VH-VL binders against q9umr5. Designs and how they scored, part 128

Target 1, 268 residues: q9umr5
Amino acid sequence: SYKPVIVVHGLFDSSYSFRHLLEYINETHPGTVVTVLDLFDGRESLRPLWEQVQGFREAVVPIMAKAPQGVHLICYSQGGLVCRALLSVMDDHNVDSFISLSSPQMGQYGDTDYLKWLFPTSMRSNLYRICYSPWGQEFSICNYWHDPHHDDLYLNASSFLALINGERDHPNATVWRKNFLRVGHLVLIGGPDDGVITPWQSSFFGFYDANETVLEMEEQLVYLRDSFGLKTLLARGAIVRCPMAGISHTAWHSNRTLYETCIEPWLS
Short names: E, the ipSAE of ESMFold2; O, the ipSAE of OpenDDE; V2, 0.75 times the mean of E and O plus 0.25 times the DockQ between their complexes.

## First folded at step 5 (VH-VL)

Design ge35 (framework fv_mavrilimumab; at its last look DockQ between E and O 0.03; V2 from the best seeds 0.00; counts 0 for: pae O 5.3 > 2, placed apart)
Fold by ESMFold2, look of step 6:
Structure ge35 (fold): chain C 268 residues (1-268), chain A 123 residues (1-123), chain B 111 residues (1-111)
Amino acid sequence: as target 1 above (268 residues)
Amino acid sequence: QVQLVQSGAEVKKPGASVKVSCKVSGYTLTELSIHWVRQAPGKGLEWMGGFDPEDGETVYAQRFQGRVTMTEDTSTDTAYMELSSLRSEDTAVYYCATVSYDWKTGRYSFDYWGQGTMVTVSS
Amino acid sequence: QSVLTQPPSVSGAPGQRVTISCTGSSSNIGAGYDVSWYQQLPGTAPKLLIYGNSNRPSGVPDRFSGSKSGTSASLAITGLQAEDEADYYCQSYDSSLSGFVFGGGTKLTVL
């Protein structure tokens, strides 16, 4: 029998957006129980990410309890950051595959329509003034905003991403790393034609240096210091990288080839 | 404010086809995802198919696959549903409706409905 | 059989509270698909009453409320009025059928 699958959506998403993914799972793995968590939908997806993590934690506990053999997570876009935080803060999670579907795992440094709607006079080059303030950190987008030209502000002001990356000193770093490392596999999915995640390599823990040159995961300080367990996971053979070109941000969960290539093999 | 105005009642014989129209006003058809729902006399609502609100592909309920065709004419802002090989059990009111996304809540719903078209199939 | 199960009828006196249940399965409500509710007055098209489990569109009185738990949903009507006498349908999406699904309907009678 197949392990239950829990789906965590992204910014301004709905459970309906995942209907094709759920249909693919039903077709290829009949009998799999799949739950899209319908929390923090629409405008509520702008709530602080720690608030979302707490709410999603409450929702996954009973699902995991009913499945002592383990569960899988499929986490899309902003949802991938929620899921990584869940894996860190839950000392009792039983996640086998964590499937990160085009998530800004090392942060976001790109203009989007909803950022312009929220902050209409701002561009990516000056958004740090808003995001790296206590008021800005009340918005989920700012919780993973990562301006490579103001790294000192990022490291000191980020209430979420700098903490779950272990980039800032905090008392839970050892426990969070231990919890995260209990995952069976980390499956990283994304691609150059996404159009929203900037740089798209953030989905693979790559990111800009100060010159906006993309450094891959193995060149990142958080990997080299093994601050939250990436180096350990890679050495264990537990990281799967599945890039795919030709897929826009809203199409990751509705592409059958992507599902069959990058997702299905990990839904034991 | 979107308005959906459907074609008039039809009487058909078994084995014939019917084509119901749904004219959109207040919006252009390309901004909307039109679906079709029928209701037999004294019975409940039954989804037949439509244009998916996210990817724009036509989807048909499995029960109607092979008998139904749904099309749109963007030059006249009119959607069509054609049902073939009619039987007496196809006697129903046929509604067109929009499936719309509300970005504030992140939810989809059947929010605007046409007035309905009675199709009677009798020998 | 209807994929979403509703009681065939429910009744209440003016001013009372009534609830209408909608029972689904792991392939629809239980998968995380939300529930919408529609009111249908005799001889008219259905009207959206509740969407996204609990949201009311503009113009729907706050005496109508919805909720979802597990594989089931509920519509509650407080302060029952004669004008509320109608048929009520729940609706969701089903991944096994790859389509939208409606409940069988509930006739509400105001005594």
Scores: ipSAE 0.566, ipTM 0.839, lowest interface PAE 2.6, mean pLDDT 91
Fold by ESMFold2-Fast, scan of step 5:
Structure ge35 (fold): chain C 268 residues (1-268), chain A 123 residues (1-123), chain B 111 residues (1-111)
Amino acid sequence: as target 1 above (268 residues)
Amino acid sequence: QVQLVQSGAEVKKPGASVKVSCKVSGYTLTELSIHWVRQAPGKGLEWMGGFDPEDGETVYAQRFQGRVTMTEDTSTDTAYMELSSLRSEDTAVYYCATVSYDWKTGRYSFDYWGQGTMVTVSS
Amino acid sequence: QSVLTQPPSVSGAPGQRVTISCTGSSSNIGAGYDVSWYQQLPGTAPKLLIYGNSNRPSGVPDRFSGSKSGTSASLAITGLQAEDEADYYCQSYDSSLSGFVFGGGTKLTVL
């Protein structure tokens, strides 16, 4: 029988948005119990990510407890960061495959309609003024805003991403690393035509340097220092990279070819 | 405010087709997702299909696939539902309704409904 | 039979509280799809009463409330009034049918 699948949505998303994904899973793995967590939907997706992590944690505990053989996570966009934190803060998780679906794992540095709605007068070059304030850190988007021209402010002010990536010290870092390393597979999915995640390589732990040149995962300090276990997971053969062109940000959970290529193999 | 006004009652013979219209006012049709729901006399609500609010493609309930066609005329802000090969069990009130996304909650709902069109199939 | 199960009828006296259940399965409510509720007065079109499990549209009094747990949802009506006498329908999405589904409906009689 197949392991249960837990789906964590993204910014301004709904359970309905995953209907095609659930249809694909039902077709290829009939009998799979799939649960889309309907917490922090709509504008509540703007709540601080640590608050969201606590709420999602409470929701996943009973599902994991009922599945002694393990569960799979499929985590979309901002939801991939929630899942990163869940895997770190839960000392008893039984996640086999963590499938990260176009999530800004190293952060976001790009103008999007979501940011313009919240901060209509701000360009990406100026958003650091808002996001790296205490008020700005009350918004999920600012929790993973990563301005490569103000890395000192990011390291000091980020209340979420800098901590979960081990870029700034935290008392629980050793435990978080140990917990994260329990995951069976880390499946990273993303692509150049996403149009929202900037740089798109953030979905694969790549990111801009100070000149806005993308450095891939293996060149990042978090990888080189093995801050939360990426180097260890890669050495174990547990990291899967599945880039695909031609897919826009809102289409990752509704493209059959993507599902068959990048998701389906990891649901057994 | 959105208002949906449907065409008048129809009486059809078995084997005929019926085409019901739904005129949108108070908003633009292109910004709405129109769905169709029917209700047989004394029975419950049954979803037939509509335009997917996220991708705009038509989706039909399995039991109506091959018999139903849903279209829109954006120039007149009018949606249409055509049901062919009518049977006596197709006698029902047919409603059009909007499926809308509420950004505050992240939820979809059938938020506005037309007044209904009675279609009677009798020999 | 309906994919979402509702009691065919419930009744209460003016001022009382009634609860209408909506029981689903792992392919709909259990899969995480939210539940909406619709009120249908005799001879009229359905009206949205509750959406997204527990949210009220403008104009719906706070006597109406919704909740969801596991594979089931509930509509609670407090302070019953004669005007509440109507049919009530729950609605969700079902991944096995790839479509929206309605409950069978519950007739509320105010005694």
Scores: ipSAE 0.784, ipTM 0.895, lowest interface PAE 1.3, mean pLDDT 92
Fold by OpenDDE, look of step 6:
Structure ge35 (fold): chain C 268 residues (1-268), chain A 123 residues (1-123), chain B 111 residues (1-111)
Amino acid sequence: as target 1 above (268 residues)
Amino acid sequence: QVQLVQSGAEVKKPGASVKVSCKVSGYTLTELSIHWVRQAPGKGLEWMGGFDPEDGETVYAQRFQGRVTMTEDTSTDTAYMELSSLRSEDTAVYYCATVSYDWKTGRYSFDYWGQGTMVTVSS
Amino acid sequence: QSVLTQPPSVSGAPGQRVTISCTGSSSNIGAGYDVSWYQQLPGTAPKLLIYGNSNRPSGVPDRFSGSKSGTSASLAITGLQAEDEADYYCQSYDSSLSGFVFGGGTKLTVL
C-alpha cells in the first residue's frame, strides 16, 4: 500500500484549496490516505508559526504512529516552513518525502499582495521596523521576513526563521539538525513565475545578499556551515530540486503537469 | 466531494420576489465561495454574482445590482439568492456553484454545480 | 452579446477531432485571466471540463484538452464519441466588468 500523505496549507488557505491535488493523488496512487490538516485556516494562518508548529505536531503525531512504514509531507507556501520546523522539533518523525511546494524556505523579502494587505502603508524596505519588533513577530509572515539590509535585526529579532536555520545560536540547534536529517528526501519545488515568493529562489534556499544579488543554496552560510543539515542532505543525494516556469503561486497545488513532474515521483 | 442541493422550482408573478436556496455538503460553507449563474431557456450561462473570499464581500454583476441579494447561513451551510422585481425575462434555471480562484493570475473556475432551480415568471 | 465569442455550433463524426474557439479581448483572456471550459449535457447542470487553460479535473478523459494564446482559447476533442454531444462554454474573468464572463456556448453535434 502507499504511504499516507499529509498536506499542510499556506497563508489564508483552507482544505478546499487542495481538492485538485487530492484528485491527482487518488488517480495516480489509488488507496492513498491523504489528510489535509484543517488547522489555522484563513486568518488564523497569521498566528505565530511556533504556535502553528505545535498545533500541526499534535495532528501529525497520531497519523505517523499509525503509519510505521512512513509518511509523506506536502507542505505549501508558508506551510513549508511550518513543516521544516516540525521535522526539526520531532525526534521521532518518520517522514519519507518532505515536499516543499513553493515555500519561502530562506525567507521572504518582497512587496507581495499579502504584504500589502497586512501592511498597506509599508514597503519591503521599511517593514523591518514592524517585523523585527515583538509586536510584529506575532504575525506568521514576520516570522520569516528576511531583510538582507538589516541582517543584525533579522538575526536578533527573528523568532522563527533564524532559529530553524541555525543562524542564531540556541541550545537545540544540534538536536534540531539531527531530527531534520531523519527525512528521506527533501523535494524543493518553485519557479520564476511564482509572483509571491521573493526572491523565487527562496524556495530553493537561495536568497539576496546585501546588494540584493541572489545567491544559490550552496553559497548560503546555512549551507556552508551545515547549520541545519542542508549540506549533509545534499551530499547523500537527499535533496531534489524541481524548478518549473509558468506557474503562479496559487497554482502549484492545482497543476497536473507540475504534479506529475515534481510531486508524484516521491509519493511511492 | 462538494455537493450542492438547491430548492425546488418556483412560479412567480411579475413584480414578485424569489429566494432560491443552495445547501452545501462535503465542505463547510465557510470553506467555499458560492456564486450564482442563471440560464434562460435555450440560452447561455450568465454570471449573477457571488462571494469573493479575497475581498471578503459579495459582488454582483452590474446587470443585477440593486435587484439581487446573496446571503449565507453558515449554521446550516446554506447559501441564498433573492431576486426582486421579477420580470418575464428572469425566467431561467438558476444555478449555485463553487468557485475557485487564483488571486494573483486570475484563475477562476466553477468547480461544482447545483442541480439548478427553474424560476418561471408569468402573468 | 457575450463577452467571449464562440461558434454557435460545431460537428464531427465519431473518432474525429474537433476544436471550439473562444475569442476574448484585452480585458479578459488578453489580460492574463485563465480560461475554463464547461460541458453541459441536455437537461443537466454544467460540468467543469477544463480549468486553468489546460488542466483536466478528475474523471475528464484526456481526449479533452485546452489551450490559450493571446486573446483566445481553444478546446480540442479527439476521438469524438457520441456522448460528447453537448453544449460547451468557455469562461474567464473580465477586469473592465469586474466579473465573470461566459462564452455564448457551442453546440457540438456528433454525426
Scores: ipSAE 0.020, ipTM 0.580, lowest interface PAE 5.3, mean pLDDT 92
ESMFold2 (binder alone), look of step 6: mean pLDDT 90; pTM 0.932

Design ge37 (framework fv_mavrilimumab)
Fold by ESMFold2-Fast, scan of step 5:
Structure ge37 (fold): chain C 268 residues (1-268), chain A 123 residues (1-123), chain B 111 residues (1-111)
Amino acid sequence: as target 1 above (268 residues)
Amino acid sequence: QVQLVQSGAEVKKPGASVKVSCKVSGYTLTELSIHWVRQAPGKGLEWMGGFDPEDGETVYAQRFQGRVTMTEDTSTDTAYMELSSLRSEDTAVYYCATVSYDWKTGRYSFDYWGQGTMVTVSS
Amino acid sequence: QSVLTQPPSVSGAPGQRVTISCTGSSSNIGAGYDVYWYQQLPGTAPKLLIYGNSNRPSGVPDRFSGSKSGTSASLAITGLQAEDEADYYCQSYDSSLSGWVFGGGTKLTVL
């Protein structure tokens, strides 16, 4: 009776990271077929996001084809951006609930240990010099780097996020919007204690302006122009916002209260 | 080079407890996750539990919950596994093993194993 | 019984290829959890042979390879040698048991 669930991981993750999530699903929805896609694990999660989208697309096609009643996606961190693009490029997806688990939907502008490993001498204020180069765009983390102080460079150089958000024109934008709008529910999860996603409101389509003041989704041009369907989904009652305090970035998939409050209701 | 050295063989009576040690060298205990696996004579491998670095705490296999306690002494780089209320079916070789994360592949592995400790439960 | 099913024995001659199957279910291999393989020589501790479905630790020859499809995995050994005679175990994680599980083991005999 329950629709299959497909899980897409984040940066430097593997299927083992989601064991608690699968245990919760098994307890509340016994018999649910859950598949954690074990593609682009470890350092391979640094590959360009369009390459990851292609690989994950090939993996989800047979799962969706065997589930005529539809499927649910749970997409964690960077994986939420992969799922955004999947829903846009697939003209035949049958996703009911797209559950975005602390994903930087409007981008990232914050220092993390991942950045220190990749670029040991850089700070968030100067990372735009690397990320907005052709070489930098070969790394997934740079595909969603969104420096609010260099918005012109972001719009011109971002090969991924600016395109899927409709912030820069693309020939396929109309088709991508149509495909994305087929989703049943867009469930957005995130919170102030995440510690990695900066600003945390990026998980809810909020982001910094040039003064690093956070503007929420309804004040974003992407929403106001309905570039890929956020305004339409909200009007349809299809967007669910589920913020929760007290949860660090690596704990979103292993907190029972979060699961019961934000995820469980959407796994029909 | 990581090496795990376990304590010597033990003979216990039913109802007693046994505490097996696992000394880590070539790496510090704080940088490793230690898990315990047992093997009854002529039988297969059975996972008992271990420290999960993602959870920040020790997890136990359901069938051993309430009977097993796994602890660590970082000052001596030694991990311990204590099993109580021993029965004859607890006769087995007990192994400690390191669990590590390979960031290159995104995979966990049980990569280094101790030599094993034979625990015999007999009356 | 064990949660992961392996044949109790397989055999081959030197230089030949053998495969050892590991059959799971939707709560373990089918859920996307990785499969690991161990070699246990008589009287010794298990040795990690394959991790993360198909990755070899340093020092394991490429004669050993792993694969995973659906709810099952297999270990392939090519160019069989006498020293390969051992017990082989598969391992994965099981969400219904909330723990790591092993297969029952396969005794490889090199004739």
Scores: ipSAE 0.518, ipTM 0.801, lowest interface PAE 3.0, mean pLDDT 91

Design ge38 (framework fv_mavrilimumab)
Fold by ESMFold2-Fast, scan of step 5:
Structure ge38 (fold): chain C 268 residues (1-268), chain A 123 residues (1-123), chain B 111 residues (1-111)
Amino acid sequence: as target 1 above (268 residues)
Amino acid sequence: QVQLVQSGAEVKKPGASVKVSCKVSGYTLTELSIHWVRQAPGKGLEWMGGFDPEDGETVYAQRFQGRVTMTEDTSTDTAYMELSSLRSEDTAVYYCATVSYDWKTGRYSFDYWGQGTMVTVSS
Amino acid sequence: QSVLTQPPSVSGAPGQRVTISCTGSSSNIGAGYDVNWYQQLPGTAPKLLIYGNSNRPSGVPDRFSGSKSGTSASLAITGLQAEDEADYYCQSYDSSLSGWVFGGGTKLTVL
């Protein structure tokens, strides 16, 4: 029988948004128990990510407890960051495959319709003024805002992403690394036509340097220092990279070819 | 305010087709996702299909696939549901309803309903 | 037969509390899909009563509340009134059917 699958959504999403993904899983792995966590839906998805991690943790504990053989996580967009933190704070998780669907794992730095809707007068060049304030850090999107031109502010003000990436010191860093390394497979999915995640390589732990040149995962200090275990995971063959062109941000969970190529092989 | 006004009652013979209309006012049809639900006399609600509010594709319930067609005329803000090969068990009130997303809660619901169209299938 | 199970009837006296259950499975409510509730007065179209498990539309009194747990949902009506006499339907989405599903309906009688 197949391991249960837990789905964690992104900004302004609902369980309904994953109906196609659940249909694909049911077709290829009939009998799989799939649960989309319907917490922090709509504008509640703007709540601080640490608050969301606590709530999702409470929801996943009983599911994991009922599945001693293990579970799989499929985490979309912002949800991939929730899952990153979840795997670090849980010292007893039994996650086999962590499938990250176009999540800004190294952060976000781009002008999108979502940003203009939330902060109509802001541009990416000046959003650091809002996001790196105490008030701004009460919004989920600011928890992973990563301005490459104000890296000092990002490191000092980010209450979430800089900490889980090991870019700023934290007392729990060693335990978080140990817990994250318990994962069986880290499956990274994303692509150049996403249109929201900027740079799109953030989904693969790549990111801008100060000149807005993308440096890939292996050139990142967090990888080289093995701050939370990426180098160790790669060395043991546990990282899977599955880029795909032609997929917009809202289509990662509803594209059959993407599912068959990047997700289906990792649902045991 | 959204208002859905449906066409009048129909009486059809077995094997015929019926086409029910749903006129939208208060909003543009392109801003709404119209779905169809029927109710046989004294029975419960049964979803037939509609336009998916997220991707705009038409989706039909399996038991109606092949004999139901749902279309929209955006120039007249009117949605249509055509059911073919009518049987006596198709006698029912047919409702159109809007499926809306509430961004504040992240929830979908069938929030506005037409008055219903009685379709009677008898010989 | 419906994929969401409701009791066919429930009754109460004015001022009392009644609850209407909606039991699903792993392919619908258990999969995390929301539950909506509709009230249908005799001879009228259904009216949205509760959406997204527990939210009330404008104009719905706070004596109506919804909740969801596991594979089931419940509609609670407190301070029961004569005008609450109606049919109540739960609704969710079902991944195995790739569509929306309704419960069989519950007739509420106010004694």
Scores: ipSAE 0.748, ipTM 0.886, lowest interface PAE 1.5, mean pLDDT 92

